VHH binders against p49116. Designs and how they scored, part 7

Target 1, 238 residues: p49116
Amino acid sequence: EGPLLSDTHVTFKLTMPSPMPEYLNVHYICESASRLLFLSMHWARSIPAFQALGQDCNTSLVRACWNELFTLGLAQCAQVMSLSTILAAIVNHLQNSIQEDKLSGDRIKQVMEHIWKLQEFCNSMAKLDIDGYEYAYLKAIVLFSPDHPGLTSTSQIEKFQEKAQMELQDYVQKTYSEDTYRLARILVRLPALRLMSSNITEELFFTGLIGNVSIDSIIPYILKMETAEYNGQITGAS
Short names: E, the ipSAE of ESMFold2; O, the ipSAE of OpenDDE; V2, 0.75 times the mean of E and O plus 0.25 times the DockQ between their complexes.

## First folded at step 1 (VHH)

Design o11 (framework vhh_ozoralizumab_d1)
Fold by ESMFold2-Fast, scan of step 1:
Structure o11 (fold): chain B 238 residues (1-238), chain A 122 residues (1-122)
Amino acid sequence: as target 1 above (238 residues)
Amino acid sequence: EVQLVESGGGLVQPGGSLRLSCAASGFTFSDYYMYWVRQAPGKGLEWVSEISTSGSTTKYPDSVKGRFTISRDNAKNTLYLQMNSLRPEDTAVYYCATGSWLYEFLSRSDYRGQGTLVTVSS
């Protein structure tokens, strides 16, 4: 009945591990990424429409779209994360690894292509100057995707996605009334999220925290966390 | 929980040999680059050896090249360091360490074990 998202869903504040290390390292990258993932999943579970779909559907949706949510989060939090510095350091490391014959050239090329796609996506969002309301609705659109295999309640999911699209349109037309084509410029960016490999995202950002356990396997446990546990993860406390 | 347990250290005379072992658990060993690093008394960490996930690529600094050989047995989740022609300068605590195949140069001490002491003395 009411709007899909409230002002509380616009607030998206990532607390970074402090201090930033002198040298970039896996622990810092993975802790930062983990905090963003936990923040993103806490954001999703706070939406009443999401809660209404039930635990099994919630788990299936997040398993299907966590990489898209995470990538939008990276773009939104790029400045606070110093993401461009992190990605540049990784690219430099990978280029040196090719020269020294330390890693498979084909595998390195796949990872570098993924990083370049990620950099292009984040840069395009920055150039568009996407605001907090727009990010919240874009995340809602990707969260309520009815087209992932294995989903139940697809009609309800589609309804929530359409509601997200309509509310985004209303917001953009009201707030950026002088820019007739802004919504189209924003929406055309979303398909690129589906071209980014979730396994490469996992290798880049979650290696130090997962070991032999995948993001897919931990999602049900993260979604069941109490608010205090979520707050502990996003602030690094407890 | 990632665990690395080093063994094989001890007292050896100059010119002698030792073989260090590292038993790994809590992660998919075959997916990770493995390292040996050492810390001599009163000094910082020094990289000693590196091995790729399959064991096909190994790297050594000049200080140990030709004397030390790193190897791994992915079926047994075990890393080895064969140390030959040992010198007093090799006296250190030796640590088994791991990192992802993407990050072997960013941190040589990720998931570092407790270490095993190697003393080279007459």
Scores: ipSAE 0.018, ipTM 0.335, lowest interface PAE 5.9, mean pLDDT 83

Design o12 (framework vhh_ozoralizumab_d1; at its last look DockQ between E and O 0.13; V2 from the best seeds 0.00; counts 0 for: pae E 3.9 > 2, grease 28.8 > 24.2, SAP .672 > .668, placed apart)
Fold by ESMFold2, look of step 2:
Structure o12 (fold): chain B 238 residues (1-238), chain A 118 residues (1-118)
Amino acid sequence: as target 1 above (238 residues)
Amino acid sequence: EVQLVESGGGLVQPGGSLRLSCAASGFTFSSYWMYWVRQAPGKGLEWVSEISYSGSYTKYPDSVKGRFTISRDNAKNTLYLQMNSLRPEDTAVYYCARGSLYRDFDYRGQGTLVTVSS
C-alpha cells in the first residue's frame, strides 16, 4: 500500500576517507568499501516493505544479494570513490607480484577476470547515465528477488519486486519520455550482477578491514544497528 | 561462505601435546597457502607456521621449530598443527589463516584457546 520508495530513499551520499592515497593502500580500500556496504545496508533497512518482512527474512534476503547491492553502489559512487584509480592500483599490484600473493596463478586469473567484469559493468552504467532514482529502483529490484533458495514469504517478495519494476517504469517514462527504450536498456544490465562473485568481492575490498569475520556473518548485526551506529560506520568510526 | 573453524585447543601441562584442526569451507582450499598464527594475551599476532598448496613446503619460526608440525589434507579441506613439548609461552588463541591478495593473513574463525600451565 503506497509507493515502495519515496524521495527519502533516493539519497545515497558516500563520504570517503581523506585524502586519497597516492599508492595502493589496502586499509583505504577496505574503509571505503565498508562505508559503501553500511550505506547500502542502511538504505535497504529504511524501506518500509523491507522492514515488514521480519528479521529472519531480512537477513536471508540481504545475505543472498549483498554483493549485487554493493556492486550497484560501486557503479553509483564510482566517481566519488575514484573507483577506476582503485581498480587500476589493484591490477598493477596483481601483475607485479603474482608469485608473492600466496594464491595460485589460476585464482589470480579469476580475480583479474572479475575486475574486468566489474569495470565493464560500471562503464556500461555510466554510459547509460543512470540517475539516483533509477539506481534506487534497481537496488530495490535486486533486493526483493524471490529466486534465492531458502527464502520464506517469496510471494510477498515477488509482489514487492513487481512494484519496484512498475515504479521504475513509471519514473523512466515520465522523466525520459523522449527515450522510448531507456527502460529496456537499463534492465538488460541486471543479469551481469548475478555473475559477480561475493568471495572475490570480499578478497578485493574487505580482506584488510574485516579481519576474522565474513560479510555474510556480519549482516545480521549490521541490520540490527541503530541509525546512530550506521552513521558512525558510514563516516568511518569503525 | 568462506569459513575457517579451529578446534582441538585446551588446557595442557608443560611438556604436553595437542593437535589442532582447521575445517575450511566455501573456497578452493588447495589454491591457497595456509598458516597458523597465534595471539597471546596482550600481544600482537605471531606467525607460527606456513604450508604450501600441496603441503610440500613448510616453514616455522625458531620459537616453535622442531616442536610444531603443520600439515594439510586437501581432500578433506583440513589444516592441522601438531604441537609437542608445549611451554607456558605457547599459551595463546590459535587461528588458521589463508593467504590473501595483499600478503596479509586472512583468518576468519574465533580461534582455539591453548593454555599451557600446571
Scores: ipSAE 0.142, ipTM 0.516, lowest interface PAE 3.9, mean pLDDT 85
Fold by ESMFold2-Fast, scan of step 1:
Structure o12 (fold): chain B 238 residues (1-238), chain A 118 residues (1-118)
Amino acid sequence: as target 1 above (238 residues)
Amino acid sequence: EVQLVESGGGLVQPGGSLRLSCAASGFTFSSYWMYWVRQAPGKGLEWVSEISYSGSYTKYPDSVKGRFTISRDNAKNTLYLQMNSLRPEDTAVYYCARGSLYRDFDYRGQGTLVTVSS
């Protein structure tokens, strides 16, 4: 049967809002993150195997893995986003908040630990020089995870995950034929994604988006967006 | 999941008092700055009060200063607003809100209606 992903699924182009501000700007961070989240969900929607699972399963899968997809997207788009600059600005803000009693020490510690985990993950992916095909298959592996609580169609999801793993193996063995253990080094990075708190990701990157609603609440709406609506979100029209 | 549930609103005569409560769940309440905000019919959202995570700092706008008192019980994950000497212009839906990492708030409840009329 045909491949799980086509060349069109390797293309992952984030359009950043401009200009980038000189100082910490929460609206800019949230707009950038929202564009990446919408791009990630649109990417998932375009996979025929994903569509074949049906709307209810699609919603459940994305609710379970959006933070993993988003974090992979941050790593893939780190240079385009100037992610290191954004994280440095956030760290400076948190340090100032300690002095003003605006945030508790426990809260700051949790957020700082999250930022350190995120930086370590992005640095590890950069050091491995993960390419566009590898990112596409890693995203497919986390998307088609059969082990999240409450999922139906777990056997079919597992089949698609195995197909993603097989196609990644074939790609790596052909493209990096002299690097025998590259696939293993890439795959052992994935468990770290599940140690990342989705609640802290929401607070860092989506304060302007979530307001009175959670990411879980908006996922069904994003998945149902028409192409015109989606294009408006990722290009920042009106 | 993060939830904020307000209660205690109702109809009260001018000069009367009400105590609003907000039950918080799904996060470590004691680590967050909290707000009360209100929205009168046909008007924008107005800041009413704020309280630090420890309760050691509170702030009010002049419109409610001396009449309203914000407090919190971190052991019970509950935020309070004691409203005294209520005026018709205090009529609004009152929301409790969780402080964001960036000064604004990120979550707010569904609100509780306070109507001040004779």
Scores: ipSAE 0.421, ipTM 0.711, lowest interface PAE 2.3, mean pLDDT 88
Fold by OpenDDE, look of step 2:
Structure o12 (fold): chain B 238 residues (1-238), chain A 118 residues (1-118)
Amino acid sequence: as target 1 above (238 residues)
Amino acid sequence: EVQLVESGGGLVQPGGSLRLSCAASGFTFSSYWMYWVRQAPGKGLEWVSEISYSGSYTKYPDSVKGRFTISRDNAKNTLYLQMNSLRPEDTAVYYCARGSLYRDFDYRGQGTLVTVSS
């Protein structure tokens, strides 16, 4: 069998809405997030191994890991997105709710901690200077996780994950031969992804655009979209 | 379309109890914090109860603390408010409201009238 990923899977280019407003509004934030989500789903679909699992299994996998994939995407696209500015804007938009005591102290704390965790994760990835190949393999490892409940073909999923890990190892050994522990440093970042609340992520990044539908509910539709439709959603939603 | 339909309101004597229900539809109920709010005649909207996604966290203002209990059944897409030891000052239209981080209760129902009177 050939490699799990090819050079075509390394490219991950996010196009931001244009023009960028002087003050980031919730709509701009949600549009940006939506584009990233679509890009991530399109990326997953481009992997032959992913397609080989079948539509039902694919849908289940993405439903299970969309938040992790999205978060990795945020880290990878942090500079292009001006993520720090986006997060600051989000906090600013929440200020009115906070000041008016519309949110409980516990909810405020949870939301702020989530924002902090997102920022910290992205900063940690930036400090490691993760490259495009490493991101691609990390996303594959996250995507082909067999330990989610309700999955079918778990043996095959595990094999794909192992291939992703092996290819990452080979890449790191070849590219960063002088850094003996780089692989370990990279992999130990993955557990942080599972500490992220998908519900809070959805509220922060998708409430203004998607409205009343959940990410979980729209994933099957996104995965069924044709490539041309993906492009249309990325370029036409602003 | 998002729908919230309240029920269970009515006339009750001081010290009495009522249980309100809210049937939710048109959205993923378990993905939202939910609220009960009320509006008394001539007064503004008042928050009276908060509940998290799973129901593991609840909060009440001092005005109703110890008397009101919010709960939810996510499998049934239903929100509840148990009201005990009702007082005349609890008289109001009670609304089920969906929580929002950016907006103050982005959706609420038509409400149900609760009247506490001798």
Scores: ipSAE 0.255, ipTM 0.644, lowest interface PAE 1.7, mean pLDDT 90
ESMFold2 (binder alone), look of step 2: mean pLDDT 87; pTM 0.883

Design o2 (framework vhh_ozoralizumab_d1)
Fold by ESMFold2-Fast, scan of step 1:
Structure o2 (fold): chain B 238 residues (1-238), chain A 122 residues (1-122)
Amino acid sequence: as target 1 above (238 residues)
Amino acid sequence: EVQLVESGGGLVQPGGSLRLSCAASGFTFSDYYMYWVRQAPGKGLEWVSEISTSGSTTKYPDSVKGRFTISRDNAKNTLYLQMNSLRPEDTAVYYCAKERYSDFWSGYLDYRGQGTLVTVSS
């Protein structure tokens, strides 16, 4: 059987909305995040192995891992998004909310810890200088996770995850042949993705654009989008 | 589309007063809590006032309480901020914002206006 990913799956180009406004607003933040989420789901849909699992399994996998895929996408696109500026704006909003005494101290602590974990993850990936091939395979490893509760066809999912791991190993060994421990340094970063709350990610990055509709509810819709409809979403022409 | 147009900023001496206005369009103004937020040079956004849909409830941080008064005219889709006893630390670009469906974002960053500059100096 051929490779799990082709060169087309390595290409991951985020098209940002019109030039960044001088003063950031939540609409710009949420539109940028939504474009990244749509790009990530469209990327997953394009993988033949993913398609072969069938619609119900595809929906279950993406519902389980969208936060991990989104976080990897934030790290990969951090420069294009000016992610550090976005996170600073979120922190400033949270500090102002403390002054209003509207949020509990526990909630504020949880959100700050989440932002810190996100910053640490993105910084670690930047320091490792993760390339496009490595990001593609890390996303595939996350996508084909057989250990989420409620999944069926777990043996097939595990096979695809192992294939992703094998192809990543082959790539790293060929491209970074003098760095014998590079793969290990990369893989030990992945467990941190599961410690980050999908609910907090949704609240920070998506509430301004999708209203009262949850990410969980829109996933089946995005996965069923026609190519023309998807292109309309990412260009903002719809 | 949602549009917020702030005006009324300018240069004033310490102890002076200014009245800011925000003209709202593209949404049902009377259905939303409204906020004033500001950004000083080189700093992040800071909340400075909040007003309920009817105008009956207002809130302020200690830094401006007793000096600033937020008000609204739902018939004219206009939000106001009366600023008295201005201090050099009030120097900032001032923005109006509407509330969000999320308690995290409670209107602070949900704005589309370009803001109005207030400079307090001698």
Scores: ipSAE 0.020, ipTM 0.298, lowest interface PAE 5.9, mean pLDDT 83

Design o3 (framework vhh_ozoralizumab_d1)
Fold by ESMFold2-Fast, scan of step 1:
Structure o3 (fold): chain B 238 residues (1-238), chain A 122 residues (1-122)
Amino acid sequence: as target 1 above (238 residues)
Amino acid sequence: EVQLVESGGGLVQPGGSLRLSCAASGFTFSDYYMYWVRQAPGKGLEWVSEISTSGSTTKYPDSVKGRFTISRDNAKNTLYLQMNSLRPEDTAVYYCAKGSDILTGYRSFDYRGQGTLVTVSS
């Protein structure tokens, strides 16, 4: 049968738009975030177990978990993206909106709390020094979640999730043999991903999407893209 | 429809001054943050200045701070950029830009005009 993930699934290489502007703007942030989202969906599509579930199930799974996959990707690629710089620019703008007294203070607080939760998550992953294998298996665990409403083939999805958990356990016990509690510390991070609002993620990172399309609406199209078409999107070719 | 019409560009010698204007129509000008952005030949877009809805707060990158001043006249639906001590590296097409969504529109623009060319050479 072989492992759920191969070495090709551990490789997760984000290519940033160039040049980076002197001051960040929503269109640069949106382009960067879109590339990460496309990379994340291409990663999921490349998993044989995922392909075996069929197109309708694949679409339902990704629609349910895209925010969790995206957030894991933000943590993994935080340095490449200069995520701290992006978040600082957003916070600075929100503070100016408070000064002008033109927006709801409650709404600004909600967005700032979301940014704080995102920073805390990324910091916890960095402190744990999560490696590429661990990220790959964490993404697989959230991808193969059988507990989302409306799913079919839930027993098969659960089996793939259990396989991901077992392979992560084997990897951690073998690679970090002296740290008995490392796996528990890693896994306890995952529930926080479901508490982060996909709506606020969309507003922060995808406001610059042309045509004001939702992430939910584009997921089926991304999953159907050919490799050449996908490469064109992430490199801006043609 | 949203329209932004820039004017005031031209050829100027190093150390000179220019004043750019942007006439806005098709939206409630006083409700939006406004920006000046520029694009030098063979370069990407560079943010130049930012002004709040009332004009009470302005921001500039270090490359133009102390030399450029953004202002607005909400009664006339007009945005201005006063450029002093111009340098050859300021040569670019300058665009007036309308801010997008106010909540998440951190230096974001959903519309820009056709631009006005500024050439700084001896």
Scores: ipSAE 0.013, ipTM 0.219, lowest interface PAE 8.2, mean pLDDT 84

Design o4 (framework vhh_ozoralizumab_d1)
Fold by ESMFold2-Fast, scan of step 1:
Structure o4 (fold): chain B 238 residues (1-238), chain A 121 residues (1-121)
Amino acid sequence: as target 1 above (238 residues)
Amino acid sequence: EVQLVESGGGLVQPGGSLRLSCAASGFTFSDYYMYWVRQAPGKGLEWVSEISTSGSTTKYPDSVKGRFTISRDNAKNTLYLQMNSLRPEDTAVYYCATEYVWGSYRSFDYRGQGTLVTVSS
């Protein structure tokens, strides 16, 4: 059979909003994050195996894993986004919020812990020097996760996940033949993605442009977008 | 999804009183500062009260100080505004509001649909 992913699925190009503000603000960060989310969902819907599962299954899978896909995208696009600068700006704001007593201490602690987990994940991926092929297969592994509650067609999803794992193994063994345990080092990073709260990701990156509408509610809409409408969202053209 | 639903508005005579309520859902109400803001016909948004997460700190502009009292019930996810000694210039749509976790102080990022208060004889 053909491969799960083709070379077209390795290409992952984020176009950042312009102009760059003098100081980072919530609207710039939310627009940048929205472009990454749209790019990630367009990536997923372009996979023939994903399409073959049908619209209801596609929606359920993306609703279950969008935070994992988004976080992998943040790691992959960290330099393009200047992610460290964005996170530093958020941390500075949270420290100011402590001084102003405008948020509860428990909420600030939850958000700070989330930022620390995100930074650790991105740093671990950078240290491993994960390439575009590896990112594509890691995204496929998290996308085709059969173990989320409420999923149907779990046997078929599991087969696609296994195919992603096998193709990643083949790629790593051929490309990094000198590093016998590289695959193991990469795969042990994935469990950390499931410990990160999708609600906190939503609050940090998607408040402002999306308003009070949840990511969960817009996923079916994004997955149905025409190519022209999608291009308008990722470039700001409409 | 953050939802704020105001109620309690109506027509009242000058010198009268009204109590506004705001039912909050879709977020941990007790973690956020809450605000009342109003918009008079043909005017911009005006801040009229704020309350800290615990309810221990409240602030008001001079235009309503001594007449309006903001309070909250974190167990019921409800915000209140007690309005006394109402004046014709208090006529406005009143909105319950909160802000992004990392938005600016008094940004009023989230607002409900509003409740109309008309002070007229």
Scores: ipSAE 0.030, ipTM 0.425, lowest interface PAE 5.6, mean pLDDT 86

Design o5 (framework vhh_ozoralizumab_d1)
Fold by ESMFold2-Fast, scan of step 1:
Structure o5 (fold): chain B 238 residues (1-238), chain A 125 residues (1-125)
Amino acid sequence: as target 1 above (238 residues)
Amino acid sequence: EVQLVESGGGLVQPGGSLRLSCAASGFTFSDYYMYWVRQAPGKGLEWVSEISTSGSTTKYPDSVKGRFTISRDNAKNTLYLQMNSLRPEDTAVYYCAKSPLEYLQEFLSRGFDYRGQGTLVTVSS
């Protein structure tokens, strides 16, 4: 009953660490990425449909799609994050690691291909000038994906995904009435999210924070956090 | 205050078995994923196992998969780790954790002294 998302779910505001250092380092990159990850998890938790799936199901769902949500968040917050500068710093760091024989040739190729795919995705979203409402529904579409292995309640998840698609269609048709093909151009960008490795995302953005713990392992904790505790973790994560 | 009290460690020969227990208090145990983490002398923290709220899903790193089994008794607020086919490299202090971020915060802040005592597992002939 009622819309899947409310106006409160359209707001997605990333607060970056106060000063950007003169030279980007692993700590600043990981802190920035962690804030985006926590914001994304908090956003998902705020959706009544998500809570209605039950704790075990909704946790499994986020574990399966966190990389897609995170990547959409990177694209949405690319300007706020100065993502192009962060990616350039990561590439520079990787080139130094290559010269020190810290990475095999095959691993270098995998990581560079991932960075290229990420840049292509963010550039395509920027070129389409995706707005906040569109991002909210794209995140909902990837969140409520019924096709991940091991999920329960797949019928209900599929209904929530279809509702997200219907509400996105209604919004786009009303807001961009002159552009009859806009929705199709937006939706064909989503399959690219499945091509990006979550393990490589962890290596690029979370190495300084995660250490001996995977993102997969911290997701249940983040989803259980109260708002005050969530804000405390964001502030104390550095 | 959240309290986690580990027990069951000891000296065991290679190939042997031990069962660790963690008595939890100060929070609603059945509402949280639970974890076992370990720290070998002179080394960093390593995640060992994870269990969902109901116990229906568990996860392990490759280093212990097939040898260790995590379980829980929500009625008793107790977490368990059954360790089989123990190896010298399993020698470590084992800690029960309500969240991986609890031990990450302690690790990053050099807060090992603020952690509970854990339970020592020594695998030696």
Scores: ipSAE 0.000, ipTM 0.266, lowest interface PAE 10.8, mean pLDDT 81

Design o6 (framework vhh_ozoralizumab_d1)
Fold by ESMFold2-Fast, scan of step 1:
Structure o6 (fold): chain B 238 residues (1-238), chain A 125 residues (1-125)
Amino acid sequence: as target 1 above (238 residues)
Amino acid sequence: EVQLVESGGGLVQPGGSLRLSCAASGFTFSDYYMYWVRQAPGKGLEWVSEISTSGSTTKYPDSVKGRFTISRDNAKNTLYLQMNSLRPEDTAVYYCAKGSPEELLRYFESGYDYRGQGTLVTVSS
């Protein structure tokens, strides 16, 4: 059959809340992050190969990889989100609070290490100048990961991942023909995504919107949302 | 026990100036970001200024930018707010607020953990 991804799957446009506040606030940050998460899940749902795996497999797969998809989305949309401004403010405030505070030193260190890993990842992707086609295929490689515990249909998932890798290789070879090691440089960035804590990502970006409810708990509902309902969540109105 | 004691509020006519002070005790003042926040009658809390631990970085919303100046004296454990060109819309109870790492993870703009009892500023002719 045809390719795993069509040109429509390369398009990944984050619509930011409007108007932008005079100063970045938690509501704006959380709404922006929620829009990115919803966009990422809608992107996954639009892939025919993903749909073919069935609802139960789709839910398990996204539960396993949402933090990886979200982090790739943060890197891809970093400028639109003003991510560097958000992270710089957090780091500066945490460093100033390091002597003694309500949080344990160990927790502050864990959060700082997570932010440093996120910054390093986003900077590495920016330095590599990852394009929209490359992001689409990296997201597909992450999405169709057969090695998460508890997954069914692992052979089919592996076939889709191999197809994503093959199509990425073909694209990079044609587009960046002079850089024979570009694909290797890109692929070695992916393992870092699995080292980032989904719990810390939830605290930093989703606290104001989901409170005590985990992303794992809302994933089945997001995946089942009709287009109109999905658009209503993105715009905050319908 | 964290204590923040505000002073310097009062009645002033439009165009006037006031300087607010906040005396801090019960924590290492120089380790924390500090904030001024205000609450106008019948309205919610509004952040009006932020200052870093050393005083090198300050931030203001557009509503007070150019008119208000936040500063700190770490040797005296004191926070200040210089308010110039006061307007009737500046009428509010002004609170000194200490930053919080726990709130930092949830609310980065104000990040305040404790606030004092406040000092009333009334701008009226």
Scores: ipSAE 0.000, ipTM 0.112, lowest interface PAE 16.2, mean pLDDT 79

Design o7 (framework vhh_ozoralizumab_d1)
Fold by ESMFold2-Fast, scan of step 1:
Structure o7 (fold): chain B 238 residues (1-238), chain A 126 residues (1-126)
Amino acid sequence: as target 1 above (238 residues)
Amino acid sequence: EVQLVESGGGLVQPGGSLRLSCAASGFTFSDYYMYWVRQAPGKGLEWVSEISTSGSTTKYPDSVKGRFTISRDNAKNTLYLQMNSLRPEDTAVYYCARGPSLAYIEKFLTEGFDYRGQGTLVTVSS
């Protein structure tokens, strides 16, 4: 009953840290990435179907897929973030880390290969000119993935994923009726997200986090605080 | 709707003290990190203090550390800033601000705040 996503779920506006530094540094990159991660989790929490799964299930889903959501967010917000400039700054930071004996040459190679994969993904999405509705549905498809190990409400999750797929198909066929193969071109991009290591994403974007806290450990905290903020807006607290 | 109302500003001589208050309404005050930020005439916004949800953790930049003390009363939905040993460079409009959900970030820029009040003027001059 009713659509999975409303027009409000299409809006995805990243507010960058201000002021922008003269030269990019790890603190600015970490803060920018943290804001995108927060925005992505806030977006997920705004979906009624996500709320209907309950706190245990929805926390497990976000823990399983945050890297895919984050990467889609990077692609969607690439222009706002000047992502190519950020990736260049990360490369410079990694070179400095080698000189300070903080990272091994083997690990640097893995991280550089990950940067290449990320650039390829973002370039592919840009060439396809993915619109806001398409991004919203792609995020919903990865969010409602029933195939992650350890999930317990898999039948309901699968139902929501299928609904996201159906609504994306309907949208693309109506909006881009002249391009018969557009949906196929979009969907074949998604498997690449599963090849992106969440541990390497943390090294690239979150090295400036306080107290060596992992993203996995932060997720329940963000969802809890975001719930309080979201509820405050909905209830119209006087 | 979210409202933050500052008070307690005024004219004070160098070396003097002032206590600012911020009355919060329209949200669950105890669920948010709270901040004081200031803007001197013709300058950008500057963060001056941070307090955790319970009030157990506070942070300050070096410019005010040891002189300013942030505190909160969750039962009264009120935020405070005790300012001691005031200097002419402390002259600014002081704003109460509600923090974002990502409270683990060590330093928040002004755009990281969800809401900000209308401000209270502090003038340190003879």
Scores: ipSAE 0.000, ipTM 0.125, lowest interface PAE 14.2, mean pLDDT 80

